# VHH binders against o26223, part 121

Target 1, 191 residues: o26223
Amino acid sequence: MKLLWTSQHIKVTVHIDGKVSKMDVLEAIKTRRSIRKYQDREVPEELIDKILDAAMCGPSAVDERPWHFIVVRNREMLEKIPEVHPYGAMVKDAPVAIIVCCDSSLEKIPGFWVQDCSIASQNILLAAHSLGLGAVWTGVYPLEDRVEGIRRLFSIPEHVIPFSVIPLGYPAENPGTRDLFDPDRIHLEKW

## First folded at step 6 (VHH)

Design v39 (framework vhh_gefurulimab)
Fold by ESMFold2-Fast, scan of step 6:
Structure v39 (fold): chain B 191 residues (1-191), chain A 124 residues (1-124)
Amino acid sequence: as target 1 above (191 residues)
Amino acid sequence: EVQLVESGGGLVKPGGSLRLSCAASGFTFSKYWAAWFRQAPGKEREFVSAISTGGRTTYADSVKGRFTISRDNAKNSLYLQMNSLRAEDTAVYYCAAHPIYGFTKYESSDYNYWGQGTLVTVSS
């Protein structure tokens, strides 16, 4: 008997440096790496818009979609992020960063905003990669000092919670591939 | 630490039989697709047979009906029973393993783990 494949192979077409690039969704997921070194090149607004569109397409608990985004291109502001985020040193060298936020007034199910903003953050990383950019997720929530530091730095309202800071740009490094598949973490039928 | 070790190769006359074994270690063999590939002198590496985690099998047209692939997950082992051997079956036979994630089982580039190979010679 032939095995029926339940998954389809889908290719996504996007513009990169004025060219059309094709990347399978599975390829994008498997080859995405954290990028912390960036070229001195501006990221076009069109690409940021595409990334944010992808971020907002994620599933959300009871369709609450509590995410808001701050796009930071101002060099002085980028240079201040390491002062309130110790692991954000690379942000000052990026041409742009996206701050993923949760508007708590939009939350319908308590606590699920963390999952919603995690999904949005991952979609930003995948979309950036598919467009030929590099990015890295730097954690803000649930670290109280970082949450309040970022809030004050960007004048974020009290009912809005900064979740992650994601610097991005054209990559100036090419990390090796990683095979992270661990079949010992897969349990059939029961634990 | 991940290792695949083939055995059972040797010299056999046309029409004879051989059973190849592959011993897996350093990973959970039962959760991997497993396959046999071969490379004849002066030729590219070619697909011979594959077996899924659930025991479903596929064969290259050149060996269909003559070769049988099987696995023993309790022994972390893969086997290839080769019957009605022909001179054209002379090759180095390689054991390969790949996690179930989205691949074309016919291409050598699809397999992450490989053994060092065992030589099968079919000659008078």
Scores: ipSAE 0.000, ipTM 0.104, lowest interface PAE 21.2, mean pLDDT 83

Design v4 (framework vhh_7aqx_2)
Fold by ESMFold2-Fast, scan of step 6:
Order: structure tokens, then C-alpha cells, then sequence
Structure v4 (fold): chain B 191 residues (1-191), chain A 125 residues (1-125)
């Protein structure tokens, strides 16, 4: 039996008889890469639903779960995102994007919504990768011009804060794997 | 570069005990995983035991589990193999090994770049 990795986000366990299996959690975490090039292929609604289910399973401060999500498939709207987000150029080429938002009316502890929405964003990236998709987190908050640009573009009310824009699609690039473990960043018992 | 030096080998009667030591190069000791391997005459090197960089995980070959204990002393840049209830089949040259990247320990000799020179353990009946 062989364990094979592909940079297309598929981990394959190959026996002498040719079995294929999905990646486990640690492999998903370790092999997820930012993907900015996508195939001209639609992402099924079922996969988006699975990704959003995973996003909502994140822990949140005092269980406030302030996240809301906008799913954008409209090509004209996707093409307008780079106009208000300078580092979001790849979004126009994605078949779909998810905008992660915080509804401030659901916030119970001031400031923790940033952590809550970061957790939701990371779960989107990991879930997408585990399903054979590629994604990248493009930052919106705390950059005021991007926050207001995205708010205007998607008619987001004043009490809701756009946090991140995450384009998704089937990968059209295959970045290599990285070994990021750095023991110099780990301290035993004290600094 | 990491240098490893074993000590504590020798002759012992079946049922007896020995403690092997492996002293390593200093400044990064606490961040590396360490393992013990052994090689009997005419055999391949086999895994004996390992300790993770944090000391929170240890692992042992089935043949030595319950008899051998691996430990580390970061202040002394040394790790140990305490061998109890020794059997004649434990006779071998014992090697210490380090994973200098500090990721995790493995039972595969080829995963280790740094090795000691070996210390002879002979168990008489």
C-alpha cells in the first residue's frame, strides 16, 4: 500500500488493489493551500451547503454565532469585487464566492466577532479543500474602504460588517506541499 | 549539525537492568524528537523506543514494552533508555537517533539523519 498526495487537494491511499479514500483532518489542514486559479466549472449547490454547514460549526464566544453568509454566483457581481477590493482580482475568475459577514446585533461580547468570523472563514477553506475545491481568504475587515465598498456593492445593512470574501472553485493550479512545522516557535514550560 | 554519543552499555545478567544515555549537541535539544534503535548480529536495525520533542508522547516496540522506558533531561541535553528485566535476545548494539526537524518521531531508520556510533549491550544467561 502507498499513500499518494496530489497538489489538487486529493489524498489517495492506494493499495495493491487500487483503493481511493478522502483525506483525514490533519492532512486537510497540512495540505490546504490558497488557490487563486479556477477551472471554468460550476460548483454544485450541495457542496456549497456542506461548506456553509462546516462554517457554522465553529466555536464562537459565548455561543453568539454572529456570522451570516452571502453566496455570490452572478458573474457581473463577481466582476465588480476587484473594483472595491484591490487584492481580490482572482474573484472575477471564480465560479462562486462566499462573503462572510458579522451581524453586530448578535454580538454578546464586544470585539469577539472578529475571532468568530475568522473561525468561520478558516472552516470554509478547510471544508472546500476536503471536498476537492480550492479557495482563498481575501481580507475585508478591518480595512474601512473595503468594508464600505463591499457593503455598498451587496446592499449590506449598517449593523452587518463584511469580514472576508472567499472565492471557490475547482483548482486550476497545483501548488506544492509545504512543511511549515517550526520548533523555534514552541516554548516548553516558559518563554 | 547534531552530534550524538551513547554511553552506559556493557555486560549484564538476564533479569538485570542497564541505563543507556545519549548526549546531544546543546542549544536546540528541547525541540527535537529522539529514538533508540538496536542491531543484533546479522539483523537489520530495529526500532526500540522514541520520545517526542515535548516528552508528551513515548512509543515502544512490542518486544520491549513494559520493560524499557525512554526519558529525556533537557537541562543535561541527554536522553535515556532504562532497560529492565533484560533477556538474552536484547543483546545488540544500541544506537540513538535524532529527528533534527522536531516534527514527530518515527520507527523508520531512514527518517533519521543524525545517529550515534552505537553502544554494545550483552545479556548473559
Amino acid sequence: as target 1 above (191 residues)
Amino acid sequence: QVQLQESGGGLVQAGGSLRLSCTTSGRTFSKYAFSWFRQAPGEEREFVGAISWSGGRTDYADSVKGRFTISRDNAKNTFYLQMNSLKTEDTAVYYCAADYLGKYFTSEPSDYEYWGQGTQVTVSS
Scores: ipSAE 0.000, ipTM 0.198, lowest interface PAE 15.7, mean pLDDT 82

Design v40 (framework vhh_gefurulimab)
Fold by ESMFold2-Fast, scan of step 6:
Formats: sequence, C-alpha cells, structure tokens
Structure v40 (fold): chain B 191 residues (1-191), chain A 124 residues (1-124)
Amino acid sequence: as target 1 above (191 residues)
Amino acid sequence: EVQLVESGGGLVKPGGSLRLSCAASGFTFSKYWAAWFRQAPGKEREFVSAISTGGRTTYADSVKGRFTISRDNAKNSLYLQMNSLRAEDTAVYYCAAVYKFSGLWTDSEQYDYWGQGTLVTVSS
C-alpha cells in the first residue's frame, strides 16, 4: 500500500500579495513569517492532514516520535485559549489551531522530546506556509502555568505535555522579508 | 482524454431552484477533490463550493445555506443544488477537479481539470 499524497508528488504554491507563487524548500524557509491575522475562511481538512503528515516526518531522538496533536476548530474552545496563554490572543481569531503534545510514555531518552516537538512545530509552520496558510508558534512548555492551563482546557492526561499552540489560517497580513544571514556567527575550523 | 461536462443551467426567476450536474470521464473521479466556480459577466471567476474525496463540503459565504454540493462516485458525477436563487447568482458555472491541493482550495489555479461551463440566468 502506498500513500497517494507523498512528498514526491506534492506541488508547493503560496499566495503573496494576491498572486500565486511556486516555492521550493529554501524559499519556504527564507520567506516563512509568523502570521497573527487571519481571514474569516475555513481551512480544509485535507490541508490540515498534509501539515500533520509533514510534522510527523521530522527526525526524533532514537526514533521515539513522542508527538501527539490536537486539532481545535471549535470557536468556544479557541476563544478560551487567551485565558490560559497571555500571548495567545490571536488564537481566538484563527479558524483552527494545532496543539503539539508530547506523550511521555513514548520517550526513550530523557529530555530529547523537547527537540522532537520543536522539529514537529517548525514543520507545521513550514508546511502551512508552503500551502498558502499563515501560522505562528505560541510557546507553552516550559512555562508551568501555560502547561497546566492548556492541559485543563483540553482534558490532556497527566503523562502528556502540551508543548506549543499553533493557530493557522489564510493570512490577512504580509510581513516584509528580513535579511538574517550573519557571517560573524560562522567560525571556520575553530571558534 | 480527460473531460468534465456541465449541464442543468438555464433561465430561472428569483427565488427559484436549479440542479447542476457535471459528468467526469477519462480519470478516476473518486480520487479527486471537486468544486464549482462561477463567473458573472464583467467579473472575475469566484469560488462557489468544494467537496472532498470523502464527502466533506465547503461553501462560499455568498451561497452558504442556499446551495448544496454532492457527488456520486459510482456515476462519476458532481452536483450543485441551487435554492433561493438571486439575480447576483447569474453566471457561467464551471466544475473543476484536482487530485491534491498545494494551496488554497478556493483558488482556481489549484484545479487541474475544468469543464467548459453552463450558463445560469436569474431574472424576472
């Protein structure tokens, strides 16, 4: 059995300033920006499925793949997130949010789940951008109040740790590009 | 040869109903997302409705509650039931299909296969 929607066959396009642009991997990485303003438009489940497929393709320590995901579309639940996450005000305006979680029972090497879930979170941001969506990573772990607030709000079991909340939707803003390359941070052969 | 052929268009008075059909041939329709787009005289092509391979539907705000999209994979057909028609619904209606999305499902450029269109006129 072969997956019909694989990386080998996926076409990458984005809407930039009202135009559709085809984007390769390096372009996606360099042009992805945090998006906090969203159009009042539904995101198709097929796009969410593609984003989550990309999230699960990330490397993990000793292949532990500790991630679980909660997809939140319920408006009342999205509106409650800012009550437990002070920098999550934009989440209530998003059509959907993904909560990246670590199932600690799947952890094989202590502490590396943070790196694993960071990779999954970044893949969500890149995949969303490549599909014409905007998203932003709002931090949950390691802030105890946010972890417990999100846990209570979404009935997350004690052995599962909410790591990030990522609202996403069709972008209603277009942040400019940034020149972030700094050669002074590159050391050849030695420090 | 891939073909999408629309039918069911015509003249109807405001408040009336029409059912559009789209017959697909030359490809495995059941594996494709399908959509309806329309283009009114002097205006750009706009999204109307889409249906997934699994039957999940989405609608433009302008038609929500009035139009219903459906599919019959055994007959390789896509349908649009249009109720409570308004003068502003007057347009050529196109069916479209795509194997997988790479961007916005409401963007006509995401669709690989297109029909030639069927005219719907809503007038007194």
Scores: ipSAE 0.000, ipTM 0.125, lowest interface PAE 17.7, mean pLDDT 85

Design v41 (framework vhh_gefurulimab)
Fold by ESMFold2-Fast, scan of step 6:
Order: C-alpha cells, then sequence, then structure tokens
Structure v41 (fold): chain B 191 residues (1-191), chain A 124 residues (1-124)
C-alpha cells in the first residue's frame, strides 16, 4: 500500500509496503518554504531528536561545533517570544520552537560561530521539511535588543549568544515554491 | 508560451560556411543554457555544441575547431557559425534550451525547449 500526501511543491513521507520513502535532497532544498501557520498538533519528541541530530551534522569552522539548542514547548514561554522578538509573532501559535545558540567558550576561530549557527539553522529547516513539518527562521543575532530579550526570557548565560528562533509544527499552509535561480550571480573561471 | 525559431540553413558546397540563428520568445537566453543538436536522415539526434550563460562553451569532437557557438543576450538570439563544412555535417539542426546548470549539456533529455529545426545540406 502506498500513502502519499503532496501539494505541487511539497512531498511528505511516502509509505510503500511498510518502507518509508522521503523526498530527495535537491527537492527538499528547492521546495522548502517558510511556514508560519501550524496545526494545533504536538510534534513527537522523536522528530525533534532527528531534527537536532541533523542540525549537529553541519560543517563548522575547525570542527568547533559551538551550537547549543533550547527546545521550547511551554505555551506560556512561546507566547512571550513575540514580546522580545518583533518578527516572532507566529511563534506563539507553534507547538514547539528551537532556539539556536552559540556557546562562545567552544569557539576556536573568532567570528565563525555566526556561519556555524547559520548552517545549523538551515539544517533544522531542511530536516523539518523532509519530515513533513514546516518551520521558519527568525533572526536574533546581531540585533542586541533581541539577543538580550531572548537571553533574559530563557535564562541564557552571558557567554552564550542566542542566534535564531525557529518555530515548527505540522503545516497549516502550503505556499508554492519560487524560481529563485539567478545566473547573474554565477561567474565562470573568474569574476 | 516559449518558442525557439531557427534560420540560416541551406545548401552549401564542401569547404563552405553557414551561420545558423535561433530567435527565442517567451524565455531569455540570459537565464538558460543553450545548445545546437543535429539529426541526419535515419540517425538519432546528436549533440553539436552548447553555451552556458556565463559564456563557457563545449563542442562535439566532430565539429571542434570548425564550428563556433555564440549568443547575443540583447537580441535574445543564439548562433552557430559553421566553417569548413563536410558532407557528414548534412542534417537538420535544432536549437535547444535548458536551465543553466553546468551539467547535462550532452543529453537531449535535459533540454526543456526545442526549435523546429533548419536543414543544412552539404553537397556538390
Amino acid sequence: as target 1 above (191 residues)
Amino acid sequence: EVQLVESGGGLVKPGGSLRLSCAASGLTFSRYAAAWFRQAPGKEREFVSAIYWGGSTTYADSVKGRFTISRDNAKNSLYLQMNSLRAEDTAVYYCAAKRPYLTGFYSESEYDYWGQGTLVTVSS
């Protein structure tokens, strides 16, 4: 038996004879969209664990892997995020959010933690999409007011920097994909 | 709706030259890789030459050094300058376009859009 739910640009898990078939990597990258509307459904802990495992598989400068993650499921805490993050209004409606943080004590090369945490954030978005979930990246660093607001709200120590807030859940919207390919940004052999 | 229209084919003697043109409407060559393919009577379609948006070109060994592919993005046109023509170059020549990835140039299945073809006959 095959069970498949798709929109034209979103593939979810396909079950064939009990085996799980997932979208390929290029399709996942090209069909991932920012999702800001979520079903009122809990996300199983097993899926969160898979997403965080994927996040930690990203490359980092000199393998410093400075990332830490806060998983927020508490409704009261999720409802407070928009108070300190102006673009975080959708977070209050998500069943769960992941806060990506940098532990500066793990940094081996100054400044590369920003790139490391950006990579981890994108892996969270792609992993969520591949598992049939929707997510959106919302920026925290380098906006000092947001950094300190999130720090206070979640008791983050001074040597740890909150980088992004990523709400996620089962999607309640299905935006189409965009053709973003721009050959003006590709140079062959030299600039 | 996308259309590619070839022109410039005709009868030419061995050693002669022809310049083929392909005019595009509904797409711009600046956002696509483009190629020339040809098909001789009773044979399968074969790759001739391709150009990536950034200007890198590739050629089939049978035409290398004799043919030159070029494009004019302002005129939205693709060209094939054919020199030192041989009887074996006799074929219908097709203009084709694909997404401008750096791979897949040699496979006709990678091309999304095709012209109707223009006949080139090299004969004395």
Scores: ipSAE 0.000, ipTM 0.153, lowest interface PAE 16.7, mean pLDDT 84

Design v42 (framework vhh_gefurulimab)
Fold by ESMFold2-Fast, scan of step 6:
Structure v42 (fold): chain B 191 residues (1-191), chain A 124 residues (1-124)
Amino acid sequence: as target 1 above (191 residues)
Amino acid sequence: EVQLVESGGGLVKPGGSLRLSCAASGLTFSRYAAAWFRQAPGKEREFVSAIYWGGSTTYADSVKGRFTISRDNAKNSLYLQMNSLRAEDTAVYYCAADKIYSGRFTLSPDYDYWGQGTLVTVSS
């Protein structure tokens, strides 16, 4: 065997002028939008593996990498998420959801797991977008009712904290891009 | 600790069938990518078949249509059903598992956990 392919070789391709090109990082960041409507089409497991590989490539405080992920495909379980997460109604219509969690036993510096899991969540959103999928971040932490609801629903142990729920699928909506650059939020040398 | 234990190897005649099993402890196969590899005498270890945690399967061209990979989540076991066996299938067969979050799936051995192997000999 001479061929060696790993999920680290994420294939992001765009056909332009008959030639295959890859989406650049800035394009992915600027064109990613929250997607809450999904096609009735399954997401291949190899794409989920690529997304999770990308999620774990983010930086973390003192390299603690406290993230764990629950992948939910079970229709009955997806339908129960809105019962414990009121603003997660779209999750029941998604073919897959990823729950981003923090294993507090891996935490080396108190409190930075929130930043670590936020970075992992954003990488999931960008990776999904780059692979032609749509996703939306929905908050769990720090709302204790949602944290405990998700914990009970998925039998998450007490030392693990559910941080976000990210439904994903092939997009059934196409929101336009946003121009969010605001130079008034940039200060030189001092406030 | 994690252990993978293969069984079911043995001597079989060309054209025969054999079923390999791999029992896991310390890990749950339904949450891992799992694969079978083999190594013939004097050759490098080669990919045979893999099953992703979602149930999707992949096969090496040399075994496609003859071998079937499957798992039984209740028994936490991985299987390889081998039909129409040929002399060139003679090898030590290894069970392998990789955490889904590592994202590894390769035609070369690059898995986190390995069994000790079970010998399959196809000969008259």
Scores: ipSAE 0.000, ipTM 0.140, lowest interface PAE 16.4, mean pLDDT 82

Design v43 (framework vhh_gefurulimab)
Fold by ESMFold2-Fast, scan of step 6:
Structure v43 (fold): chain B 191 residues (1-191), chain A 124 residues (1-124)
Amino acid sequence: as target 1 above (191 residues)
Amino acid sequence: EVQLVESGGGLVKPGGSLRLSCAASGLTFSRYAAAWFRQAPGKEREFVSAIYWGGSTTYADSVKGRFTISRDNAKNSLYLQMNSLRAEDTAVYYCAAGYRLPSFKYTDEEYEYWGQGTLVTVSS
């Protein structure tokens, strides 16, 4: 097989004159689902590093790139996350979680760090999916109690804002894909 | 200061076994990717095996099924169990460690810390 992109795990198929084959990038976007059940298997650090490399490749407002990441594999720490994040129950069952953070000292344009960290979070989800892993974005910011709970639990400095907690692992569930295309939401030239 | 010190090398006959050890000071293997590389006379340094932060392992095709990498976090030591040794396994073996490697290209430039090496000679 041919791998045409910089990622070893991206398989590219070509549009051929008048015929359409799958584009693996579009397939990845359309088939990525939130995964909340994981196999009892370690995720290699090599795969985490590939995911974090992809996370840092996202566009950022005025290239401020304010993101920092905490990788959590310690079972005791993962088991404490649901105590400060009520919708994070699945995190205790994951072999690893990534906490996406904003270092506010790196912010060049006020408020755009939220978009920057959202882009990084989505890239983590897509990269994990492309590597055969499952993940789910659990929201932290802007919920003040969750922000402060995660900050205390992981000794995050006050100038750094935890944005999302993303547990990941080899999937132990296979939800079907969604058909979400709605042409009524597309307006040509004017509303 | 970070130091990695290899031991366990020596002369062994074909088909024999050796266990290499790497003792670390100034870093903790449980937080690092750790690897074994080797360099035969007149050749480039090549990847042998790695163990990642979470305990997952990978092996070069030439040693898969014969070598086993492991670590003991309590002793802060990395090991390479070498079985069914062949003449082509003759090389200086190096212990290497690096923290959170973004690309994991399995090149020696990607590891920050290296030992001095231990010589393994497989001959009759």
Scores: ipSAE 0.000, ipTM 0.141, lowest interface PAE 15.5, mean pLDDT 82

Design v44 (framework vhh_gefurulimab)
Fold by ESMFold2-Fast, scan of step 6:
Structure v44 (fold): chain B 191 residues (1-191), chain A 123 residues (1-123)
Amino acid sequence: as target 1 above (191 residues)
Amino acid sequence: EVQLVESGGGLVKPGGSLRLSCAASGLTFSRYAAAWFRQAPGKEREFVSAIYWGGSTTYADSVKGRFTISRDNAKNSLYLQMNSLRAEDTAVYYCAASTFKYGIRYSEPSDYWGQGTLVTVSS
């Protein structure tokens, strides 16, 4: 569709491409919610590709970019995740999950891979939201039992650390947005 | 260098079958996502089918149930078996490969493309 806007006597034409998000960045950040209920509907590989592309665009300490991703669509494998991740019950109901991992051999600055993988995880959540999908970050690291369980379930090498499991799909719930702005947490010039 | 060479195109009647092949050099299909795209005269290029790292496959709704993508790692070749062909399947078919482990971008160029092979479905 073309939208015609007139400012002064000059016409501005905006073409909206249905393949691009209509949500601006601030709106996406402010309206993203954890989604744990999904429609029984497959997520196209094109959308997963876009989400993973966005995940890899995050800033990384000394550009180490240690993240690796496992995409899980197999229902039997998704159903096994709650057995090793107690808070991952919703994963079995999702059409797909992404496991965010750190390849420790790529680590340049000790400990910063946690921040790197957090950024990648958040970008997955934001990208999914902007594409009309819902997702939730379920924590794996630093809980050793979960790390060990996920590693064994997906044959992850010992030098690779599973960080988060993010189920995603078309949302089957619509939680309201939150107003989280708190000016008491802002300090000007000094504490 | 990387080269992808398509073959198997031709003229076929509606309801017929055809198998396209794509031979790769400088690249091994078993380590890449691989796909078929097509472009009909006067239209933009569209996704047809893809095969990914673990052997999972995806298909455009327009070809689902009629087309089958496969690969032979020993021959380093990608195939598209096309059954129940329709006039609307007439297009130049392109083989593509991507370094992405998951997903070949539907609207973006892949890392590597072939030159295409023409399929004409006409009576």
Scores: ipSAE 0.000, ipTM 0.135, lowest interface PAE 15.7, mean pLDDT 82

Design v45 (framework vhh_gefurulimab)
Fold by ESMFold2-Fast, scan of step 6:
Structure v45 (fold): chain B 191 residues (1-191), chain A 125 residues (1-125)
Amino acid sequence: as target 1 above (191 residues)
Amino acid sequence: EVQLVESGGGLVKPGGSLRLSCAASGLTFSRYAAAWFRQAPGKEREFVSAIYWGGSTTYADSVKGRFTISRDNAKNSLYLQMNSLRAEDTAVYYCAAPRYTFGKLYSDSAEYDYWGQGTLVTVSS
């Protein structure tokens, strides 16, 4: 007997620059790729608002919702990020970046803020993709030098932990989708 | 709970100035578009000015060059500086904020979920 996984198709309609994009949730997840090359074009404030709203809709441990976000559009500041994040060279070429942070004073269960901020980061990536933008998650936590570099650069208080830096923009690259389904990683009833 | 509280209205002579303030609780103005609307006696509510999340502003043609919308993010307050006031500016002025909205329709009152009680501005000699 073959066990069939059930799924539902939910179509999402997005209007961008007069264009309508329709993709179901599974298509959005499967077609999202890390984008590191951006057009020289500003991202409207309304789209950033939609992305951040989506970020805050993620589940969090005991509904602690510890996330705070810094939105960086200032070119001088974007150009300084690669100085404290060696693998963040693409950030200086993005029109905007979002820094996902944890306010440790909001944490109710020790350590779960990492999962909470990971979920928020992924929702930013998916929301950006659904709106016709490209983004990439560049890691900050748990690398101490990057955490302290970003903290100093953006005057982040000691009780707040920078988790990720996510540059966003209109894509200047179009990488193909990936076929990542591996049934050998699925175990039925037992390992 | 979102609350918007306006202040700064009053009686002023033509050519005078007033500064309106709107204090927000339960909502952060730096995250959302916020707007001023007005309603004169016997007239419909009309758009005055809006400020977008990143600080870009828009104005009704009737007030361009005379009114300035601004925001103090540290105080979570929205302001309307009104200069060169005219009798036709007499109205109740309302602060407004959306829960969440998109597009050019920030001049449409229907886009706004949260409203203050209003502050009366009377321009008379």
Scores: ipSAE 0.000, ipTM 0.165, lowest interface PAE 16.8, mean pLDDT 83

Design v46 (framework vhh_gefurulimab)
Fold by ESMFold2-Fast, scan of step 6:
Structure v46 (fold): chain B 191 residues (1-191), chain A 124 residues (1-124)
Amino acid sequence: as target 1 above (191 residues)
Amino acid sequence: EVQLVESGGGLVKPGGSLRLSCAASGLTFSRYAAAWFRQAPGKEREFVSAIYWGGSTTYADSVKGRFTISRDNAKNSLYLQMNSLRAEDTAVYYCAAHKGFYPRTLSESDYDYWGQGTLVTVSS
């Protein structure tokens, strides 16, 4: 994967089974899909670093930036996630997963950490897609059984809240894109 | 200067097909909502189909399932694929563009730029 720098945006060139593709920000947003099937292929550390850099660039309430990230590559640990997260079955087949967490000691305004961690999670999905990877957001918070299950599995302290588990890898499926624009949901000047 | 130029009209038998094209200069369709309207002799101009800035499409009930609107941003062109044509589809077809993202209505008064029209005649 190569990153090409321009004055206006980063261009990413991705080689997918011999096919070269390029993606701008709007295209990345519109074509990102949840990917739950992954190739048996390692994701380089350099790509994970780029994804986490993008995750931390999101806005946060009162600039509190409460996010922490756990990067999980250990196959035994990935295989245990479905035991505490029923909708996380695909995680065991991913080469890597990122757990997005909130450190509640960094929270400056009550409740906004949910929006902060949602922004970080979406940036992970978009960055992964722009780099030719597939990912899916599996929800943890606010389901208490999942929160405590993930906490115990990864030795997460009591003041830290696991928010989402995002498996990622090279995609082994292509669901295509969806036309989701609905003008009935847009109100001009008033409801 | 903004210009829209339609082409592809002609005489076709009932049940036939035609593809209309609209080429734009002075504007790019990717920045506009675009639409097809038609006007039959002695009638008011009526809405046929629209494609919005985000790519979503809408159709008049009379053409839904038979007509398909599409846009090629690289060629800066708007298209209307017309299948299963009926005598009632006989009209001058107009390409139209709305300056903003959100047209207030699908009526002709909400479109800022218009082509000169192309005639479609459906008859035996």
Scores: ipSAE 0.000, ipTM 0.070, lowest interface PAE 21.6, mean pLDDT 84

Design v47 (framework vhh_gefurulimab)
Fold by ESMFold2-Fast, scan of step 6:
Structure v47 (fold): chain B 191 residues (1-191), chain A 124 residues (1-124)
Amino acid sequence: as target 1 above (191 residues)
Amino acid sequence: EVQLVESGGGLVKPGGSLRLSCAASGLTFSRYAAAWFRQAPGKEREFVSAIYWGGSTTYADSVKGRFTISRDNAKNSLYLQMNSLRAEDTAVYYCAAELRYFSGKTIPSDYNYWGQGTLVTVSS
């Protein structure tokens, strides 16, 4: 259902019941948690679109934006990820995963693609949370065996580096929120 | 240089079938989202079907259950199998490749590469 264009980039789908989620940016940042257990529910493509749009809105060094994304919904492929990623066992239980990649040919400043892809990964986590989904960042780069395993599994070219695998779904756990503010890590004017 | 070439169009009677093909050069279909659009006389281009990374597909409501989109990686070709054709399916059919955004999959301007089109006429 598409009822309104509210921007050049996104069509807003509004149902008659008009249900809108209201979470400010600070609340989203403070309440997002890593989610590793998912309901047996499919994530609509529309929500994945919104998450990927948000991922590409992150700042990047000299605007190089080297990120590419692989969206994996195929159960057989999701089940193979733990074989090449030892700490990615939860991925097989997720309805979908996003693989964040760097196209090294788009890199303008050496090494900053790591920060660029980290920003994209975090935006995926925050966007998922804001949409009622749960996700977790599972690390690929810089671990050589995981990089090569994921590259082979998804036919990723040599000039493209898989950075993270992020399974997503409706949460089947609630770890609660964390109070992490530590004033001893804040220095005024000097160290 | 990227080139998409459609073929398989023609005249067919209502209830008949046609298979459209789109051959790519300079682009590998298995690495990109690809779609079929159509344009009837005097109308704008409308979405018909798309295939995405990993092989997932979507269809316009008007063709769902009758048309099937598929990809042959060995031949680097995109296909549209059209069954139970109706007079309202009469249009020039276009192959499109390399989608910018999933939310843009039904929007012609969000595809980077286009073929020249192939005419399908459904009449008795």
Scores: ipSAE 0.000, ipTM 0.130, lowest interface PAE 16.7, mean pLDDT 83

Design v48 (framework vhh_gefurulimab)
Fold by ESMFold2-Fast, scan of step 6:
Structure v48 (fold): chain B 191 residues (1-191), chain A 124 residues (1-124)
Amino acid sequence: as target 1 above (191 residues)
Amino acid sequence: EVQLVESGGGLVKPGGSLRLSCAASGLTFSRYAAAWFRQAPGKEREFVSAIYWGGSTTYADSVKGRFTISRDNAKNSLYLQMNSLRAEDTAVYYCAAQYKPGLRFYTSDEYDYWGQGTLVTVSS
């Protein structure tokens, strides 16, 4: 069949050039590294929106999708995170952080929200990497003191559990790629 | 200056029990998160259990209900009580401590100090 159209006759959706990943999925997975040093450069809201869209596309137990996200750009709030999360010192130097939370009222299978929020956190890391950003997963749950500290700092309701804090920005470090394939962990047919 | 020394490993039959100890010098466990990791021959180092300075504990799913982590601040020692031991628990067990643990508290790169390990063999 012959193409009968010109660009003026085609209804098209204009894509935002340069904002979709130029890296294939396997490359993104294999080359993603934890980034803890960031340029003094703001991350556009459009990239954060793309990252959060990817985060919400993860599988979840019985499709419960219990995740909620807090986007933190305020310098004073970022600087306070290490006070309640002493192992997130790099967060105060990041232009933005995402706090991954679980709304326990959305949980359908007890305990699986941890896997759900882990999946969302990993999708944030991969999406950020694919968009030219660097990020690192810093721990909140299951450390009760950090859970309560983050909850208090960001006015998180009692039924919502902060799971992780993920600072991100344009990377100011370039760690090398790792070859992590280990055939000894692969068993054929039986253990 | 900082040293962690494990003890209590040995040979035990399936279903048996062992208690591992880790003595610290140069640091105080009450001010650190402390953990047990293990590594079986030909396998990756695996998280077993952790205790935080506030006293909360966490366990790998493979050991939850069978192992209990505890500490004695007066003796500056960390313990792992291992019950209902299985052949797959055979490994070198490592004591580890960290001043500022992150979410990756169950990955080895998050720990500042390590012992040399103690061998646990579960075999008939």
Scores: ipSAE 0.000, ipTM 0.078, lowest interface PAE 22.5, mean pLDDT 82

